# VH-VL binders against Small ribosomal subunit protein uS3 (rps3), part 39

Target 1, 230 residues: Small ribosomal subunit protein uS3 (rps3), of Nanoarchaeum equitans (q74mz4)
Amino acid sequence: MASKVIRKFIQNAKLTVFSQEFIRLYLRGANVSKVIIRQTPIVNRVIIYSARPKMISEERKAHLAKLLELKFGLEKPVIEVLPIENPNLDAHVIAERLAMGIERNIRAYRRLAQRYLETIMNAGAIGAEIVIAGRLSGQRGKTWRFKAGNLRKTGTIGQFELDRAFNIAYLKPGVAGIHVTILKPDAEIPDIIEFKSPEEISIEEIEKIDKEIAEKMKKYLETYLLAKQM
Short names: E, the ipSAE of ESMFold2; O, the ipSAE of OpenDDE; V2, 0.75 times the mean of E and O plus 0.25 times the DockQ between their complexes.

## First folded at step 20 (VH-VL; framework fv_tezepelumab)

Design e3 (from d3 with heavy chain K58T, light chain E94S; at its last look DockQ between E and O 0.49; V2 from the best seeds 0.72)
Fold by ESMFold2, look of step 20:
Structure e3 (fold): chain C 230 residues (1-230), chain A 122 residues (1-122), chain B 108 residues (1-108)
Amino acid sequence: as target 1 above (230 residues)
Amino acid sequence: QMQLVESGGGVVQPGRSLRLSCAASGFTFSKYGMHWVRQAPGKGLEWVAVIWYDGEETYYADSVKDRFTITRDNSKNTLNLQMNSLRAEDTAVYYCARGPLYDVNHGYFDIWGQGTMVTVSS
Amino acid sequence: SYVLTQPPSVSVAPGQTARITCGGNNIGDEEVHWYQQKPGQAPVLVVYDNYDRPSWIPERFSGSNSGNTATLTISRGEAGDEADYYCQVWDSSSYHYVFGGGTKLTVL
């Protein structure tokens, strides 16, 4: 019984990550940054931060809500769209802009990466890195690295002290992956947690999401063990 | 406006040392990887060494490994090449060259100095 | 280490188009850069990333790269184009920057 509850937690966390990635893909072009999905007893609140919130019309929000309910099982989602204070320091925004720019002109990859690093550093970043990996030219996949400033200053201990994002440029020869890493001077700590992969989910991480479920699982295991000893 | 000026070349005996300097002006030096490229008399171009924009990584041609040391001082906008245990085959014009903005691997050399002559002869 | 092969010399009549080749194993997968060097002068970048030109280089200079051959093309050749031309790549396996042997362009 306990294993079923644990599998349900893993499935829910996996669905949340997939929902966030689906939202970013569906809203591609609106420069979506953070997507926060908060499940409360009353509603499933979906908070979408965008550098171009006007690109997310009420019609698109309604259609997205239906898709989230139908495909991901989010009951009655309420979609809120908020602006981003610092778009030029947002790794997701930069990664999307770079990916779309390369799709329009594959030969501009170096110029675009250099321009976006300049933009990031002028916005006050301590350091930044852009990595483009894939087949931009020729037959072989390659990696291009662009660095500015100092990324070795991670500040204090933490899981998400760097702003990191991944995006994909869809090209005729294939795809190119784009990684953007930005070290900011003033940390903005979100009230969300991001899972790296389903295999990294643990009881301790589930407790960070829902303490009641983790406590119920712990109680079940204790009761089961005691019953076996008696 | 953008300029690289090498200095420190001269005539030295084999086995001796020489230190080259390159002064940069007209651009933000600390945003660029920097290189040394040499050219023996009547011969082609040969890449010698690179240092990343922040000085964290250096790479050398096999012909100069463990004898030459590339360094930079971003506060003074200078690039240096310490050349030890000089050999006759090190005789060349040494150019200071700028790599692409922010690029730490693929690259070209878009600004070159005029070069400084190093002659290793007894 | 990766090897770039250039013809030692190329001749072109004034007003005609010169083509300078740079051979390498699968060089079409590389970003090829080209330099012009006149006697007694430092090299000057004329083409980078196979096709692109610095803003100070005239449109007469262009590049192409496919298969095992990269080519620098100089349209409407002039006496002022007489120089040595070098191709160059970055070899990721050794982290070395490799030049071709150079090609002397003569405008006859």
Scores: ipSAE 0.743, ipTM 0.896, lowest interface PAE 0.9, mean pLDDT 84
Fold by OpenDDE, look of step 20:
Structure e3 (fold): chain C 230 residues (1-230), chain A 122 residues (1-122), chain B 108 residues (1-108)
Amino acid sequence: as target 1 above (230 residues)
Amino acid sequence: QMQLVESGGGVVQPGRSLRLSCAASGFTFSKYGMHWVRQAPGKGLEWVAVIWYDGEETYYADSVKDRFTITRDNSKNTLNLQMNSLRAEDTAVYYCARGPLYDVNHGYFDIWGQGTMVTVSS
Amino acid sequence: SYVLTQPPSVSVAPGQTARITCGGNNIGDEEVHWYQQKPGQAPVLVVYDNYDRPSWIPERFSGSNSGNTATLTISRGEAGDEADYYCQVWDSSSYHYVFGGGTKLTVL
């Protein structure tokens, strides 16, 4: 019984993910941020968050509903479109805009990436990263990385809610993958660990917290000072 | 006006150390990777080192690896190059240069200082 | 190490088009950048990402890159264009920035 429930759960999860991706593709250009599918015994609801809700007409909603029913078995889905508050801090919106921009002018990939990072940072992000992988120049696929602000991949920041998105630019020589990562300003970042130089560290303060660490630090400082005199 | 100004050059003996500095103005220094490039008298350009915008990563030319250290202070808009164990072949004009905005790879140098001369001679 | 090869010198008459080449293995797959350096001065970026120009660089300067050769083209050559020109790439395999040997352009 547990196995059947798990299978059903996995199937539903897969269907949800595929449906979400389908919706994003179908509504490409509408800057879709988030898609929520809620299935109840009474009604299936599809909630679409978009930076351009006006681009999703009633006709498009109706057609999308039919497609979702046919392709994914969503019975008579009700589609609701809602606006987003800050498109400039939304990784999905930025990724789509960047992808479409590169499609219009493949040579502008650097300028576009720089511009959008500026946009993200100006919107108050703590940090952001854009990675483009594909055939933008030449015959060989390459990866370009752009980074702004404070985006630490390792440590406590990894526990923070990063906004991540992936999009694809369809280009004449091939395709390019676009990854956007944004650390939003409201992210509860633990206190920025300022690395103090060993000389700036108060051993007395450390002794109050952990005597063992204080002893290790004393030994380290002694070694550090000896090395500095050499 | 965007400007880079190098300082710290001079004449030193082989095996000695020298510290170069570059002062940046007219742009947000913390958004750019910064480079040192050198040019021996009558010779071509040679890349020396790069430091990322946040100082987390550095890379060096093989010719200076383990002898030179590139650092930056974003609060002071300064780039530094600590040169140890100097050799005659290190004699050159040293330029500081700005990399592309937010780009950590595949970069060019769009702003250059006027350079500072380093002479290593016995 | 990745190597960029430039001719040591190129000569052009005033008003004519100068072409400076930069050779490298599969250089057409790389972003090539070009610098102008006049005597006693720092280098100046004139072309980046194969064909783009800084806004303060005249349209007479253009770049192309294909196969094993990148080319800097200077149309309507002027006496003021006399300088050393360097091509440059980033080598992802070694994490090095690589310059060509430089080309002296003479306008006669």
Scores: ipSAE 0.859, ipTM 0.940, lowest interface PAE 0.5, mean pLDDT 91
ESMFold2 (binder alone), look of step 20: mean pLDDT 93; pTM 0.952

Design e4 (from e3 with heavy chain N105L; at its last look DockQ between E and O 0.53; V2 from the best seeds 0.72)
Fold by OpenDDE, look of step 20:
Structure e4 (fold): chain C 230 residues (1-230), chain A 122 residues (1-122), chain B 108 residues (1-108)
Amino acid sequence: as target 1 above (230 residues)
Amino acid sequence: QMQLVESGGGVVQPGRSLRLSCAASGFTFSKYGMHWVRQAPGKGLEWVAVIWYDGEETYYADSVKDRFTITRDNSKNTLNLQMNSLRAEDTAVYYCARGPLYDVLHGYFDIWGQGTMVTVSS
Amino acid sequence: SYVLTQPPSVSVAPGQTARITCGGNNIGDEEVHWYQQKPGQAPVLVVYDNYDRPSWIPERFSGSNSGNTATLTISRGEAGDEADYYCQVWDSSSYHYVFGGGTKLTVL
């Protein structure tokens, strides 16, 4: 019984993910941020968050509903479109805009990435990263990485809710993958560990917290000072 | 006006150390990777080192690896190059240069300082 | 190590078009950047990402890149264009920025 329930759960999860991806593809250009599918015994609801809700007409909603029923077995889904508050801090919106921008002008990939990072940072992000992978220049696939602000991948920040999105630019020479990562300003970042220079560290304060760490720090400071006199 | 100004050049003996500094103005320094590029008298350009915008990563040319250290202070808009164990072949004009905005690698150099001369001679 | 090859010198008459080449293995797959350096001055970026120009660089300067050769083209050559020109790429294999040997352009 547990196996059947797990299978059904996995199947439903897969269907949800595929349906979400389908919706994003179908509504490409509408800057879809988030898609929520709620299935109840009474009604199936599809909630679409978009930076351009006006681009999703009633006709498009109706057609999408039919497609979802035919392809994914969602019975008579009700589609709701809601606006998003800050599209400039939304990784999915940025990824789509960037993808479409590159499609319009493949040579502008660097300028576009820079511009969108500026946009994200100006919107108050703590940090952001854009990774573009594909055949933008030449015959060989390459990866370009752009980074702004503070995105520490290691440590306590990994526990923070990063907004991540992936999109694909369809180009004449091939396809390019676009990854966008945004650390939003409301992310509860534990106290920015200001790395104090070893000279600024009060050993007395450390002794109050952990005597073993204080001893290690004393040894480190001694070594550091000796190296500086060398 | 965007500007880079190098300082710290001079004449030193082989095996000695020298520290170069580059002062940046006219742009948000913390958004750019920064480079050192050098040019020996009558020779071409040679890349020396790069430091990321946040100082987390550095890369060096093989010719200076383990001898030179590139650092930056974003609060002071300064780039530094610590040169140890200097050799005659290190004699060159040293330029600081700005990389592309937010680009950590794969970049070009769009702003250059006027350079500072380093001479290593016995 | 990745090597960029440039001719040591190129000469052009005033008003004519100068072409400076930069050779490298599969350089067409790379982003090539070009610098102008006049005597006693720092280098100046004139072309980046194969064909783009900074806004302060005249339209007379253009770049192309295909196969094993990148080319800097200077149309309507002027005396003021006399300088050394360097091509540059990022070598992802060695994690080095690589310059060509430079080309001296003379406008005669």
Scores: ipSAE 0.857, ipTM 0.939, lowest interface PAE 0.5, mean pLDDT 91
Fold by ESMFold2, look of step 20:
Structure e4 (fold): chain C 230 residues (1-230), chain A 122 residues (1-122), chain B 108 residues (1-108)
Amino acid sequence: as target 1 above (230 residues)
Amino acid sequence: QMQLVESGGGVVQPGRSLRLSCAASGFTFSKYGMHWVRQAPGKGLEWVAVIWYDGEETYYADSVKDRFTITRDNSKNTLNLQMNSLRAEDTAVYYCARGPLYDVLHGYFDIWGQGTMVTVSS
Amino acid sequence: SYVLTQPPSVSVAPGQTARITCGGNNIGDEEVHWYQQKPGQAPVLVVYDNYDRPSWIPERFSGSNSGNTATLTISRGEAGDEADYYCQVWDSSSYHYVFGGGTKLTVL
């Protein structure tokens, strides 16, 4: 059993992660990498790194800011969109591209995974792994695993960065979960960010504002929980 | 010219050991899982063993488990099969075979060697 | 362990279509691969992932897979197609690779 202080910290961490994944879902197609939320005395900054920053229009930023303020309790959020240095070495970008590629052609899953692994390794990764789990062929869920290079150099963490991402291919017969892991040079220290008055996110409340994103968030939650058991 | 060339086959008595080698050329060996597949005279194909592209995982058919050891040397582009405690039932042509690029679980065998004959007779 | 069942032999007249079956419990859920082996030669991959061909294999070779049966189809059969044909899957439960017993195709 956790203490009240520890339970509070755990709840805040869950809300931060869920908010980051909500932003990625809302901005799907813009190849969002990392999302950093910084709280200052005057403003709350939401820094969104994207491989396609032009896809995030001022209108979409304003709508997202409203959602973050009204439903996540983030006072006066300022959304900044920055480019990323190497999209081909970013696990979130690769996972989204692979998921959307499989949605366009289910039979290409192996070829796409192999080509994205080659792209990752040519971009300078030490090692990488792509795992696809779901119903791509037949009625039963299956797992495909593709690996390149060396993922076992974790003992030199100060010189290497382990980048992990999860995404979902939304298919007519069902869904497929996609995990991408990339070991690359250079480590970056992530920050822990709290919302002003964090609450559990209600899918029903999001539906009152945007029915499309609420449906996608529901599918994300269901698939994410299922994929953690694969 | 992607090629796999097996060597080391021969005639040996039961209980003895034999080491097979497979030399790879024309492709980046370290990107592929590698397999041994055997075929007894007049019989069908039987998978024997796999080693992952990095040498860290191996799996064996039940018929050879604990007697055979698959290894690879990515610096020399070679695959090896150490066969101990050989039995008459191990008599077969042994093929080395290449798995799909980067794929460590699902497998088809797109490149095969010519095979090397192993005969275990009393 | 998972078992793949093939007929021992199949005959076809020249120019006609040959069909070689591979039976397995729920094989329609698997990725089935097919190999051709001529006497004294190593096997050659002709179909993989149920219906894909290596670029050097003629389009006369095709595959299908549903229910409990996967099928290799060879259109416009030729004397050069006489060979043994094997189906193969990967078994996720054991991490083993399983072959069928083989089918000898005879062209007349």
Scores: ipSAE 0.709, ipTM 0.884, lowest interface PAE 1.0, mean pLDDT 84
ESMFold2 (binder alone), look of step 20: mean pLDDT 93; pTM 0.956

Design e5 (from d3 with light chain E30D; at its last look DockQ between E and O 0.48; V2 from the best seeds 0.72)
Fold by ESMFold2, look of step 20:
Structure e5 (fold): chain C 230 residues (1-230), chain A 122 residues (1-122), chain B 108 residues (1-108)
Amino acid sequence: as target 1 above (230 residues)
Amino acid sequence: QMQLVESGGGVVQPGRSLRLSCAASGFTFSKYGMHWVRQAPGKGLEWVAVIWYDGEEKYYADSVKDRFTITRDNSKNTLNLQMNSLRAEDTAVYYCARGPLYDVNHGYFDIWGQGTMVTVSS
Amino acid sequence: SYVLTQPPSVSVAPGQTARITCGGNNIGDDEVHWYQQKPGQAPVLVVYDNYDRPSWIPERFSGSNSGNTATLTISRGEAGDEADYYCQVWDSSEYHYVFGGGTKLTVL
């Protein structure tokens, strides 16, 4: 029984990842960044962050919802599209823009990479790297590497600060892979919250440490209890 | 106006040391890889060394490896070349040259200094 | 070790097209860059990435690169084009920047 539950959990996690990548591909051109799938027996929410949310029409949402249900077994998906706070600091957005820019003019790959690195750094990144791999100037595959700033900072880089994305430029001689890495300033709140269950949270004890965090956790618990009731 | 100006050239005996400097102006120095390229009298161009925009990586031609050290100071917009154990074959005009913006692999040299002459003779 | 081979000299009549070659094993897979050096002056980049020009270089300068040969083409040659011309690539296997031996262009 326990083994069966574990296998089903692993299968659902894999399905979630494939669904997220399918959504990014289906919505190519809308600059989709983060896709969050909250899966429950009653409500399956699909939250799509986009730099161009107006390109994701209600018709496209409805078609995508059908595809997710039929192809991935995501029962009764509810699709919500939200804007991105800073598209110029989002690795997924940059990778897609660069891939599509190279598709329009393969000879511009160096200029585009340089321009996007400048944009990323001006948006406040600590460091960034763009790697383009493929056949852009000859018959053999090659790797072009562009770097700005400092990617060697050792803070919470592996857990909370590093934004990485991959995209593909579809070119006549073949494909080119595009890897974008952006190191952003630290986010304080994710480092503080490490609970197994919302019911295990003691607001009083957290308030003794930090009143701002206690208020945020109180809001989270209220939302959780509402969702559990539903 | 973008400019690179070399200095520190001169006449030295074999086995001695010399330090070259390159002053950069008119562009954001810390965004570019920097190079030294030399040219013996009446001869062609020979690449000598490169240093990455942040100073983290350095590469040298085999002919100067272990004798020359390339360094940079981004706070002063300067590139330097420490040349030790100089030989007669190191006699050349030494140019500093700028690589492409942000590019750490494939590159060309779009801005050159006027060069400084190094003569190694007994 | 990667070696780039250039003819020592090329001559053209005024108004005619000059072609300067740079030979290398599979050089068509590389990005080739070209420099002009006039007597007593520092080199100047005239073509990069095989066929691109800096904005101040006239369209008379063009480049091509295929197979084992890269070519710098100078249309409507002028006396002011007399110079030494060098090709250059990046050798990823050694992380070296390699120049050809140079070609003296004479406009007679």
Scores: ipSAE 0.746, ipTM 0.897, lowest interface PAE 0.8, mean pLDDT 84
Fold by OpenDDE, look of step 20:
Structure e5 (fold): chain C 230 residues (1-230), chain A 122 residues (1-122), chain B 108 residues (1-108)
Amino acid sequence: as target 1 above (230 residues)
Amino acid sequence: QMQLVESGGGVVQPGRSLRLSCAASGFTFSKYGMHWVRQAPGKGLEWVAVIWYDGEEKYYADSVKDRFTITRDNSKNTLNLQMNSLRAEDTAVYYCARGPLYDVNHGYFDIWGQGTMVTVSS
Amino acid sequence: SYVLTQPPSVSVAPGQTARITCGGNNIGDDEVHWYQQKPGQAPVLVVYDNYDRPSWIPERFSGSNSGNTATLTISRGEAGDEADYYCQVWDSSEYHYVFGGGTKLTVL
């Protein structure tokens, strides 16, 4: 019984994810940020957050509702479209805009990535990263990485609420994947301990905090330097 | 006006150390990877080292690896190159150069300093 | 190691088109950048990402890249174009930046 329940849960989760991706694809160009599907015994609701809500007409809503029913078994869904407050800090919006921009001009991928990073940073982000992977130049697939601000190393990043999005640019020579990561200004960043090499440690700064620790560090540094000479 | 100004060059004996500095102005220094490129007298350009915008990543040419150290201070808009165990073949004009905005790969150098001469001679 | 090969010298008459080549294994898959260096001066970026040009560089300068050869083209050559020209790429395998040997352009 537990296995059946788990399987059903997994299936429902998969359906939700696939439905969300389908909605994003169907509404490409409308800068969809977030899709929430709420299923109740009375009504199925699909809430779509968009930076361009006016691009989602009533006709498109109606058609989307039919498709969701047909493809995913979502019975008579009610589609609601809501605006977003900060599109320049939304990874999905940026990823889509970048993808579409590259589609219009494949040669502008660097300039576009730089521009959007500026946009993100000017909007108040702590840090951001854009990764483009595909055939933008030549016959061989490559990866371009652009970074701005303070994105902590992989081990610590997982501890923070990062906004991440993936989009695809459809190009004549092939496809390019676009990854956007944004650390928003309201993110609670825990105090990170940075490990410095003994040689990089300012003993004077430590003396201001704790004299006993400073003395221990001096002795440690002496020992370290002696060991390094051996 | 965007500008890079190198300093610290001079004449040194083999085995000695020298520290070069590059002062940046006219742009947001902390947004760019920075490079050292050198040119021996009458020879071509040779890339020496790069440091990313946040100082977290550094890469060196094989010819200078383990002898040179690149550092930066974003608060002072300064790039540095510590050169240890200098050799005659290190004799060159050393340029500091700016990489592309936010780029960490596939880079070019769009702004150059005028260079500082380093001569290693007995 | 990735090696870029340039001819040591190229000559062109005033008003004619100069072409400087940069050879490399599958260089057409890479982004090639070009620099101009006049005697006693620092290098100046003239073409980047194979074909793009800084706004302060004349339209006479253009770039192409295909197969095993990248080319810098200078149309309507002028005496002021006499300089050394270097091609450059980023080597992802070694995490190095690589320059060609340079080409001396003479406008006769």
Scores: ipSAE 0.858, ipTM 0.940, lowest interface PAE 0.5, mean pLDDT 91
ESMFold2 (binder alone), look of step 20: mean pLDDT 93; pTM 0.952

